# VH-VL binders against o60147, part 211

Target 1, 175 residues: o60147
Amino acid sequence: MLEKNKYLYIFRHIQTNQVLLSQGNVLKKTALFQLPYPLQKPVAPNGMRPAKLRKDHWVPLLKVEFPNESMFQSVFMQLLNYRKYRSVQPLTSDLLKLPIPVRRRKIMRQEVPNTIADLADILNKEKFPENSVRLQLSDKSDSEYADWPPSVQIDSEEIKLSRGFREKTTVDEAR

## First folded at step 9 (VH-VL)

Design ya81 (framework fv_tocilizumab)
Fold by ESMFold2-Fast, scan of step 9:
Structure ya81 (fold): chain C 175 residues (1-175), chain A 119 residues (1-119), chain B 107 residues (1-107)
Amino acid sequence: as target 1 above (175 residues)
Amino acid sequence: QVQLQESGPGLVRPSQTLSLTCTVSGYSISSGYYWSWVRQPPGRGLEWIGYIYHSGSTTYNPSLKSRVTMLRDTSKNQFSLRLSSVTAADTAVYYCARHEEWLSHFDYWGQGSLVTVSS
Amino acid sequence: DIQMTQSPSSLSASVGDRVTITCRASQGISSYLNWYQQKPGKAPKLLIYDASSLQSGVPSRFSGSGSGTDFTFTISSLQPEDIATYYCQQSWSTPYTFGQGTKVEIK
């Protein structure tokens, strides 16, 4: 029985800052269901949800390594619930004053800090063993969006986006 | 194309364990999605029993949790349901179904297997 | 648990009629609502997901709308093959729950 660590990958959109969760280093087309659905059709250029998953539009934000399936599932399910809860909260009066396109841009820009804060909150609530969860970020400064518990070890090395990784994501997405 | 097919005994005695297997073709159960069991007593509505995630993690309906176990067999591309201490109230058509992980809509269903609980 | 209530429980209509079914959730579920068609002796078939999205291969006469607690399913022009029981299902949280069903018959 080989021990295989479980990974959660979080990706961000290069321009919009929208966030997608993945259980592997490749994004499946179904990941687009995570994004807010625009009230108006089409869902492509004027909506918050892209119509297609583009290999060059998404980059890794962070990678979380868990020592076992149980810890992975607990955190992953809670993170999905946090994301769902955020989607139904009333918009603030400040946001409601903005034109729809400006409002959507502001909401999308907050997805990265919100996701990092949610992940940290979940890990702080769980009492996992010291240094049992490993974080690797693409931009280490993003770790400053939250306070991390003793269970978390942040890697000194940042995630590198490579051409090979992009090509792999596109091929695996087609499967 | 994805297909799901239930199999197992159609008659179970009261107090025994109901056991059903769902065989999946056209997609590996370890590659994604949630894999669920849903039942329907004759002439009545649908009741979700539980799911097993492609990783092996399970969640059960609280109303049935003490009696339900779900397992997967990745080598046979199957997942199974065990429901212990059955009574006549467990008589139903049992469906296996797949649902997507973000929106949780059931996109593929088995044909259903009638299980009668009778002495 | 989230309770789902459908109205009406049964309905009779003529071919070509517009048929409307409603579904009410006991709490807010945003757009996390799906609609299924079940014909006698058959498994349920997904018609609408995420309140208003038409499943691939499903005829355009079927549509869904609503958000929060109140949802509507419509058949714009009833066909003989549409005779079935229709179920709504919330996917907001586990346990997933279904409405009691609406039986659609032809007069």
Scores: ipSAE 0.306, ipTM 0.736, lowest interface PAE 4.0, mean pLDDT 84
Fold by OpenDDE, second read of step 10:
Structure ya81 (fold): chain C 175 residues (1-175), chain A 119 residues (1-119), chain B 107 residues (1-107)
Amino acid sequence: as target 1 above (175 residues)
Amino acid sequence: QVQLQESGPGLVRPSQTLSLTCTVSGYSISSGYYWSWVRQPPGRGLEWIGYIYHSGSTTYNPSLKSRVTMLRDTSKNQFSLRLSSVTAADTAVYYCARHEEWLSHFDYWGQGSLVTVSS
Amino acid sequence: DIQMTQSPSSLSASVGDRVTITCRASQGISSYLNWYQQKPGKAPKLLIYDASSLQSGVPSRFSGSGSGTDFTFTISSLQPEDIATYYCQQSWSTPYTFGQGTKVEIK
């Protein structure tokens, strides 16, 4: 039986590489509030914050299992804070020289590695018990974006990419 | 109504690059959807090659990834396929097609373009 | 990759007969299964999407059912214009894959 309250899923957009954090394996509409309102021409339909959640546009980037809900909530909130902090940082001179669409794409492309690095940093600071946090990645190579503390056990199995990531059904369990 | 039309040379020599263009009418590729290439060797089944989004993002079939390049030109409402280092095994009718963003069914197809690889 | 297996590879039936084609996926694909009709020298035509949804303009004699790994395509009453090869296709994950096809002929 899956305990959803202790699972963090991070999804990436298949086109823009934007990331969404989710408690459990099903994205909710409210997750879109993590994305900023579009102020300029969007890279994807409906801007940086789509009006509608298209679940098929998002695939799991990684899955984290925590010992309990409290630890999950702590890490979840810290991840949001890290994202907010980055969003208000001044752009580098190199980025400012680029056309706005190119700039936006470059920034979005960094969301995946930045989020992974943030997670590692947070976990390093939290000093959870050894092997108490289980990490599963869609691509094992993504683990190289950061140094992981002893509290993290990286799963040897990768998350398979699929459209419409959803709760397990009786059909899924039969696989 | 949406229409797709393939264009390009029907004959390519071995080791050369196959190049095709799909022209879309009745719908702007910048408005959404995914734009795919699918091929069918004579008398055989269908093989998905890859798709491109109007942003330029691509996803290729792993079996062909090393040889495939897809581009799009939103100003011309076109997208293209390049397949390098072709062999006789690449002889096929090549289709461009559009698929829906949610369910990914191919709702509109081009008429197809036969490309023969021969010396 | 997800393998799609159709059955049968070919069939011959009489006008008015009920025709059934099956498609099996190597893993669960929920309802992300589409059916196409391809006539000789023509591009595939979408008939059914999302396992059971009839594409606009498609005759009601065509239908689909199933979920998970096992799917069924049905022609309730075979017509002469239905002579074609039919393909299933999974849209669950890339690379998208097709069944090998079922050739339908009339006796």
Scores: ipSAE 0.011, ipTM 0.592, lowest interface PAE 9.1, mean pLDDT 87

Design ya82 (framework fv_tocilizumab)
Fold by ESMFold2-Fast, scan of step 9:
Order: structure tokens, then sequence, then C-alpha cells
Structure ya82 (fold): chain C 175 residues (1-175), chain A 119 residues (1-119), chain B 107 residues (1-107)
């Protein structure tokens, strides 16, 4: 039996590079509330609106395995807090010079490097045991967005897109 | 589809422990969301008590933290509230409710259970 | 703790009137503000989330706006079934806190 509460599943959008955090290996439509910009319709800055969840447009970015639920919950909550605070920070003067659609695309593209940097920052602040946190990435080069502490072990095997975080079932494929 | 229903004693003696259970149907409490308790004294406003995350991790309102415990029973798809050392000030309608962590809006609520603390 | 203050505490209006309720946070909460409707003897019902997003199934006469510390909830054309107490709630940080409520009555 796999214990869901020690794994953090991070997904990225194939076109926008927006990031969704998940505590399960299957995205729920409520995860879309994490997005400041809806995938379908224009939205006011900082507004979050549910969009249609197209599971085929979200691919694994990385999977984090923690030794226990307490460490998982601590890191997950801090990561959510970092994302929340980033969403309310004043825009730089460089971003304000850009037209709104261009500005939004630039901000969305930064979610992958920002999420990886934030995760590394949290793990560097925590004093977890050596090699206790395991990272498995879809693209190992994404690990270069940050410097990792001794507590982190990066898996040599990448996540394959066709396998995802969950094996497909006949029922899941029909939906 | 998703329904929440509170149950437990409607009368508790002062100094005893108030115990309530929320039964969830239409969604597994272990699959997601945060599961909260919110109370409302007669004729007054709403006070958030705490939540239990689908994993079992809890966060409590600091004003009640020393007296409150929340637990899961995944086999029955239930989560519960225990509030110790009750006084008349704890007389309220107790609601269970669900929310997502990012926006923390309570989208489904139980009907509420009135708990009266009196001798 | 973040304090939420609603204004007015109560109001009376006629059917068809535009009703406006305000909510003020003791510190900036950006857009992390929700609005609920509570009828006597019933549980609260979510109407607006993220300051301005209308919950599915909620009539379009209900709307929300604002950011930071000042928020507004509006009923564009008051109906008899809208008689209730309305609460704002901040979702910026725990403990989550509610305004004291605004009772809406028909004259």
Amino acid sequence: as target 1 above (175 residues)
Amino acid sequence: QVQLQESGPGLVRPSQTLSLTCTVSGYSISSGYYWSWVRQPPGRGLEWIGYIYHSGSTTYNPSLKSRVTMLRDTSKNQFSLRLSSVTAADTAVYYCARHEEWLSHFDYWGQGSLVTVSS
Amino acid sequence: DIQMTQSPSSLSASVGDRVTITCRASQSIDSYLNWYQQKPGKAPKLLIYDASSLQSGVPSRFSGSGSGTDFTFTISSLQPEDIATYYCQQSWSTPYTFGQGTKVEIK
C-alpha cells in the first residue's frame, strides 16, 4: 500500500508552464484554484477561477518522496505559502511595461523555475537527515534551477510522460 | 453529491468534553481537501475551530488550541471534534465544512448540530 | 489574527433595490475573501469566493469586488428570498476569521 501522505506530486501545463501542486498522483479539478490566470478565459490580476480540467494538458514535473507525513505536510504548506505570497507581490517595473497578455505569459513561464527554487529554499532551511528526501524529475536539467542540500537525493531515472505518476486504467482512459 | 452530517450529544455538562462526529458521503476524506469545524453561538457570528487535512494533520484556532482535538476515521469516512473543559460560552451550533487549501472557501457544510452546555 | 469588520451591521431595503455591504480587513489579504449567505436555522451558503468569483448555481445579481483591505458585496436587485445575514471571511491565513455579519431585511 503506497502512503499518499508522504508524496508531493507537481504538475506543469504543457503550453503555459503553470504549475499545480497535488497530494495525490491524479489531479483533481479543485487544483485549478491554484491558478491566478484561467486557461480558457481572461481574468482580473490575482483572480482565480475554475477552468475545465484537461488531464492530457498536465504532465509530471517532479515527484518528492518524504520519509514521513510530518515532513511532507511541513514542506507542502510552506510551498503553498510561497506560491500565495508570490501571487500578491508588486510587479516589477519591467513587467509593468509589458502589455497584459505578454506580462501574463512571462509570469506563467516563471512558475516552473520559481517552484523548484522555492522547494530547494525550503529544504535548505530544514535540517532533514542526509538522503532522506528523494526527488524524481521529468527533466533532470530542471534541478539546475537550485542548489540542493545534503538531505536531497535526485533519482537518476526521469519520470516518463507515458507512465506519468499513475498507470492508466481502462476506466480512466475512457473519461 | 457531497454531503456532510454532524452527530453527537446535544447536551454537555460544564467541565466535560464535547464530542461531535461529521459523516461525509460522496467523497473520501482521505482523497483531498481540508475538513473543518466552525461554530456559531446563538444570535452571534461564525468562529473557525480548526481543520484536519486529508492525511490526518491538524491546525487549530489558537484561541481554542489547548482544548481542541480533531481525528479521522477513514474506514467510516468520518472526522470528529473533541473540545475539553466546556463552559456555557461553548454553547453553539457546530458545523462541519470542507475547503481547499489555496482559496480556503467552504463549499459544502453540514446542517449544524446545536450543543448546549448546562448543568 | 486578522480582524474582519462589516458595515453596516444591519440594513432594510425594498424589493428591487441595490444593496451594498462592505468588509474591511485589519491587514492586506489581497483577494483572499469569501462571502456567505445564512438564512435563519440554516448553514451558511457560499456565494462569492476569491473576492469576485461567483459560486456555481448562485444568481448573477450577487457580485463581489475589492482587494487588499477593502471589499464590497452587492445585490443588484434585492429579492424576497435574499433576506438573510451575510458574512465575509478572510482566507489569507489561519485562523480563518469572519466578519460580524450584516442582517438584510425587507422594509
Scores: ipSAE 0.000, ipTM 0.515, lowest interface PAE 12.1, mean pLDDT 82

Design ya83 (framework fv_tocilizumab)
Fold by ESMFold2-Fast, scan of step 9:
Structure ya83 (fold): chain C 175 residues (1-175), chain A 119 residues (1-119), chain B 107 residues (1-107)
Amino acid sequence: as target 1 above (175 residues)
Amino acid sequence: QVQLQESGPGLVRPSQTLSLTCTVSGYSISSGYYWSWVRQPPGRGLEWIGYIYHSGSTTYNPSLKSRVTMLRDTSKNQFSLRLSSVTAADTAVYYCARHEEWLSHFDYWGQGSLVTVSS
Amino acid sequence: DIQMTQSPSSLSASVGDRVTITCRASQSINSYLNWYQQKPGKAPKLLIYDASSLQSGVPSRFSGSGSGTDFTFTISSLQPEDIATYYCQQSWSTPYTFGQGTKVEIK
């Protein structure tokens, strides 16, 4: 199916503001490999269970709808490349003078603005048709981190979600 | 339980097209992952040829891009490699392999198929 | 393209020895480096991914370390079944590239 996988789901961590990209509306544990600063401890030396994805700690940030899977894949790969590029850039002199834990927190807090700016930069460079890319945000003010091209339509309706990082079905809400 | 197996002619004449098929069992190629071809000339190292994403999108090694085509057949759970205008330098064992999306490590490999390019 | 250089090209060691192989990337690849074992006539087998993560089912005597451009692969106590050629592979960007391989033999 040509229209398959035309949505990009972006999540943010409720405490650290770190960002995870997903091709589905549910995060898989391998998504944690995107993070340069792990949020969970590795397996304890005495045989405790390995680090796991805490789904309740991630909430939707942004959903992007593309007209087709080819455009989705192109933008998705470019976003991954931007994230990789940022991870190897030399730290600024301002960051280098900070203790490692403080430095790490400041870097993590910038992932939301950085991801939104990177997405907009990619979409501005790609010449997609007017109003062909639909953005739906959980907080519309996050769209102000970037200038969007004519190809982008920002949905007036924010992502409406029950507690957690995914939209509930009517069955999930039944008592 | 995921298994990959290469098949195709073991002998190809110079200037012809090398065609190989990878049959996947235990996992649907349309459900995820990237599906790659990697080759190894006898006694030499490994060279990545290209991949096809579960949607059909492809990326090829620039050194081979003008000669490479990869396709998938979801009804047979197969993906294929076509390498045109072959020469003796294309003689190699050809592997199909699966790699994960974020870290791109090759976790399952086929057994390899030797293709000799000779007149 | 990112060039991967392995050292040494070959080595001989005794059973029980610590074996170390080094891999260097021509540019920073963060932790996007994998290690494979290839026995004669067989396909490569993933041992280590993301520079230091041990693949499930792989013996704990195998380990990896490093980040950026310099990476190390270690066998803490060489066993006879470890005779093989070992390859590093960068997964930072396409085209994915492999080191030239290190042949490990027993004395």
Scores: ipSAE 0.167, ipTM 0.698, lowest interface PAE 4.9, mean pLDDT 84

Design ya84 (framework fv_tocilizumab)
Fold by ESMFold2-Fast, scan of step 9:
Formats: structure tokens, C-alpha cells, sequence
Structure ya84 (fold): chain C 175 residues (1-175), chain A 119 residues (1-119), chain B 107 residues (1-107)
């Protein structure tokens, strides 16, 4: 149980590059609330109604192994806060000049670079021991979106997901 | 279906510790949600007390932080509230409830347990 | 802490009337606002989340709107079973805070 609480998984959408954070190897339906909704609105992103998770549309972006649960929880919560804050920031004038569909696509494509940069920022702030944090990336070039502290060991090992890594939940939690 | 149910003493003496347990059925408290306590003094509004996460990580309302402890027992699928140094102002119906991280909307609630603080 | 102010504190309306309740946050909470119904002697029940999303199983006569600091909850056609106190709740940051509640009665 403790061992599973030391891993942070980040998934990306194969077409849109949108990102979902998950604690452990099971991607829960509640993670879908992390996705921005505004398809047509020029306002800060809000939550969206949970949809069915499709296994073939989400792939691992990265996996982080921490030495202990305390370090995992600290980094995970900070990363969630970074993402929530980003979701409500004003759009730049350059983005506002773009048609909504083009703007939305551009914003979604930046989720991977932004998430990696945020993770690195958090890890650089934390003074973890040398080589104590193991970072596994599905695409090694994604490590270039940030500068990593000495605490991070970057590895190209395959990200192994256990059976049942994507869990089906009811679309509706009615009793 | 998911159900939450509060239990614990309904009467607590001033200066003692209020202790309540929430029993969850139909869902594991270690799977994806945050588990909160919310109280309501008679005839008044709702006040969020704090939450506990599957890791045992807690966040408490600053107004109560020095007196609040939350713990979980994963083997019994329960989480608990301890509120120390109680006074008459702590008399309230205490609810347990769950929410997820982003929208933090309380989708399931217990029935509530009235705790009266008096001597 | 983010303060939530509800208006009115209470109201009386007839069956079939449109009822509106407002909620104001002391700072922008974007769309992170939820609405609950609480009937006498019962726990609160989630009706609306994310300012305007209807919870599954909740009648379509209930709706929410607004963003930033100003929010509105509407019952389009009041029914006898809607007698309750209604609460807004901000979820932008901890501590989560609730409005003072609006008691809805039928004339």
C-alpha cells in the first residue's frame, strides 16, 4: 500500500496533448475534472462533466518514484496547485488574437511542456538528496523542457502499468 | 452505493475531546477522493473542519487547526475526527462527506451526528 | 479566508414561481462554486457544481450561473418538495467556506 503511494503518474492524450495527473498507476475518472472545458468561451477554464476514460486515448507521459510517501504527497499537491493556478490565468494578447479553436489547440499542446516545467520547478525548490527521485519519461526529449536538480535521476526505462491501470467508473453516481 | 455514517458520543463535557468516526461503505477511502468533516451549530450555517486523504495527509480549517486531528483506519474503511478542549461553541451536528480534488464538491454526506457540549 | 455572502436570508414564494438566490465571494473564485439543498433534519444534498453543472439525478428546474465573484441559483418552477435551506460553497481554496444559507418557504 505504502509503496504505491510513492509513485506519481502523468498521462497525456495522444491527439490533444492534454495532461492528467494520477497518484499511482490507476487513472481514476475524477482525474477528468482536471481537463479544461471551455471549447468556445474566452474565460478562465472551468471543470468539465466526467466522461468515460478510453484506454487507447491516454498514454503515460512520465512516472516519478519518490523515496517516501511524504515527499510524494508534497510534490503531488504542489503540482495540482500549479495546474489549478494555470487554469485560471488571463490569456496573453497573442492568444486572444487567435480564433477560439486554434487558441484552444495551442493551449492544449502546451500542457506537456508546462507540466514538465512545473514538476522541475517544484523539484528544484525541494532540496531532496542526490539521485533520490527517479524520473521515467516515455519520450526522453521531453526532459529538455526543464533543467533538473541533482536529486533527479532520469531514466528511459519502460513505464510499467499494472493490470487495471485505467478504471471504469459510473458516468453517474446516483444511488 | 456509497454510504457514509457518523458514530460517537452525543454528549461531551467542556474541556474534553470530541471524538467521532465515519464509516464508509461501497467505496474505499484509499481510492481517489478526499474525506471531510463539516459541522453545523443548531440553527446556523455550515463550517468545513478539514479533510484527510488516502496517504493520511490532512488539511484543517485554520480557525480549528490547533484543536483538530483526523485519522484514517483503512482496514475498517473509516476516518475519524478528534476535537480537543471543547466548549459550548462546539455544540453542532457533525457531518462526514467526500469530495474530489479539483471542484471539491461534496457529493455524498453522512446523516449527521449531534454532539452537545455541556456539563 | 474567502467570505461567501448569500441573499436573501429567507424568502416565501408560491408553487410554480421562479425563485432566485444570489451568492457573492469576497474575491474571484472563477467557477469553483457549488450549491446544496438541506431539508429539515437532513444532510445537505449537492444540486449544482462548478457554478452551472447539474448533479446527476437532480431535477432540471434547478440551475446555476455566474463566474468570478457573483453567482445565481434559480428554481424555475417552485415545487412543494423544494422547501429547504440552500447553501453556496466556494471550492477555489481551503478553507472551503459556505454562504449563510437561504431559507425557501412556500406561501
Amino acid sequence: as target 1 above (175 residues)
Amino acid sequence: QVQLQESGPGLVRPSQTLSLTCTVSGYSISSGYYWSWVRQPPGRGLEWIGYIYHSGSTTYNPSLKSRVTMLRDTSKNQFSLRLSSVTAADTAVYYCARHEEWLSHFDYWGQGSLVTVSS
Amino acid sequence: DIQMTQSPSSLSASVGDRVTITCRASQSIYSYLNWYQQKPGKAPKLLIYDASSLQSGVPSRFSGSGSGTDFTFTISSLQPEDIATYYCQQSWSTPYTFGQGTKVEIK
Scores: ipSAE 0.434, ipTM 0.777, lowest interface PAE 3.1, mean pLDDT 84
Fold by OpenDDE, second read of step 10:
Structure ya84 (fold): chain C 175 residues (1-175), chain A 119 residues (1-119), chain B 107 residues (1-107)
Amino acid sequence: as target 1 above (175 residues)
Amino acid sequence: QVQLQESGPGLVRPSQTLSLTCTVSGYSISSGYYWSWVRQPPGRGLEWIGYIYHSGSTTYNPSLKSRVTMLRDTSKNQFSLRLSSVTAADTAVYYCARHEEWLSHFDYWGQGSLVTVSS
Amino acid sequence: DIQMTQSPSSLSASVGDRVTITCRASQSIYSYLNWYQQKPGKAPKLLIYDASSLQSGVPSRFSGSGSGTDFTFTISSLQPEDIATYYCQQSWSTPYTFGQGTKVEIK
């Protein structure tokens, strides 16, 4: 049996491509706190935090298995920090020229590759043991968004998913 | 095809423990999904009791939580329900059912097993 | 707990009639609403999930609609084999709860 505490799941929204980090395979409502607070309604289409989690709107983007909970927690927190850092960075002049809704969409399109790149960067810095971190992607081509350190073993099998669902082999839950 | 079948005593005395087992065929419980128990008193509606995942993780209806225990045996492809301190109010047809993680609709059901609580 | 209220509790219609059943949730459940058919002495059978998705193998005369708190189940043309009790069920949050049921009979 697999332990939830050493598994990172990253989910993407099927419409907005927003990403949520999850400890374990069950996306909790508290994950919504990762999303920016809405300024206007509707919330979700504009890349903001919805009032409630519609779980079936989220699909696994990738799964990471760490050697232990400590390593997981370190990477998890760093990912959140990277996201926060980006959120406070000045927007490029090109983005500023765009209407706010268009700008938001454009930014959201980058969340997936940015998150993947962040993960790779963090793992590169952590210098974990070789092949100690197992990475499975819903789309293997997404691995191309970053250079992965020797600590990362990319699974040859993709996470098979449909809307709101994942394949049985992708579901790992702790006892 | 996926099939669920309830089994257990049809008669339980008050204050005793109701025990039922659901045997699953055509699908390994270790492969995924959540496995629930739902009951229906005679002539009444449906009440969800709880579910168990193959990991052993459980979620119970708060109304029954103190009396409910669900277990699973992956080697036998079975999951079970225990309901302690039964009363006449626990007389019902008990169903086992399957649902997926997100939408949680019950797509497969057992035939149901009538359990009568009587002295 | 989320309360599910169905209406009507019972109805009688003729073969070929359009039958409509409503279900109301005490709070928003988005589209996490399922409809079941239960015939006497049988287990419930899933007909509709996620408010409007038709379960595989279910006749197209069955349909569902709605979101939030108000939902509708429809039989476009009632058939003799449709005599049953129908239940709505919210799957938004535990404990999962069912409506009280709607008994459908044929005149």
Scores: ipSAE 0.086, ipTM 0.691, lowest interface PAE 2.8, mean pLDDT 88

Design ya85 (framework fv_tocilizumab)
Fold by ESMFold2-Fast, scan of step 9:
Structure ya85 (fold): chain C 175 residues (1-175), chain A 119 residues (1-119), chain B 107 residues (1-107)
Amino acid sequence: as target 1 above (175 residues)
Amino acid sequence: QVQLQESGPGLVRPSQTLSLTCTVSGYSISSGYYWSWVRQPPGRGLEWIGYIYHSGSTTYNPSLKSRVTMLRDTSKNQFSLRLSSVTAADTAVYYCARHEEWLSHFDYWGQGSLVTVSS
Amino acid sequence: DIQMTQSPSSLSASVGDRVTITCRASQSITSYLNWYQQKPGKAPKLLIYDASSLQSGVPSRFSGSGSGTDFTFTISSLQPEDIATYYCQQSWSTPYTFGQGTKVEIK
């Protein structure tokens, strides 16, 4: 009955600008598998461990509200495909001339503008009704990374970054 | 810890519908992941049947799509497989498995349930 | 569909030997390849994901490498408990497909 999954949340890393997609307002540890570059080094020399998800390192970038779950799923899957295909594109000559750590930092910092541009591209190709998709950003200036279709209504209110003892919007697998 | 366990009839007559249920413990199926069925005919390799996403959305292997239905029962923390119009070729061990959503690797599997379809 | 071909179909080696299995995809799947171990009468067990990442709790003697279409799975020092059939699986696109399996035996 309830349309639980009609919201897409996008988070960014405060230091690297890397982006994580989420279907809920709380990031799951497995979301780190979206990242091509690990954020933490393995703790054991003889084994690899998944990076630890730290709630203080991830903040909401934007929230998208769709009219229904079907439209949400379509856009979400297309964003995942865009991210996957970006990972296989050849690096430019400019990037290849950089030391590996510098190259990775430049690539990671582009994830915010790239993700916003990809979202806008998907929404521009879809034939959604005017003002049917609500976009709310933590920083409204990030909307300037793309041109938005008439289907998108950008909320005048920015996402509030909750400050308190326990931040519930970024890390734990939640109810 | 996450555990998956298959249940359902081990014998199905030709032309009937094969019905299996996977009971999940240690994790809510509505909270995440893709929940899949994979089968293995005796002495042969693995074939992916389909998945149901934690939201209820399904994707089926095109080779089986016309015969497959997957459903979830969030109150019982179960998901099920129905395969219609079975033949002897559908005789296999049926596994339920969870796969992570980004890299799609199967990290937890049920023990498997043998379903025999007589010719 | 993406076809996955493993070689060899079977091999036998001595305890302590280095064992390699190869897997070839019919098209590029980048790093979206997983390796599973299956012992007789048991469900498959994930060993390696994303071509080279070791699953938690899996011994370090198991490793994976490769990208694109050609992948290798290695057991650096074969142990008796490693007798099993090993499968590769592509996770690039649905339908997910598996290799035909490689049976590993000890001499």
Scores: ipSAE 0.140, ipTM 0.670, lowest interface PAE 5.0, mean pLDDT 83

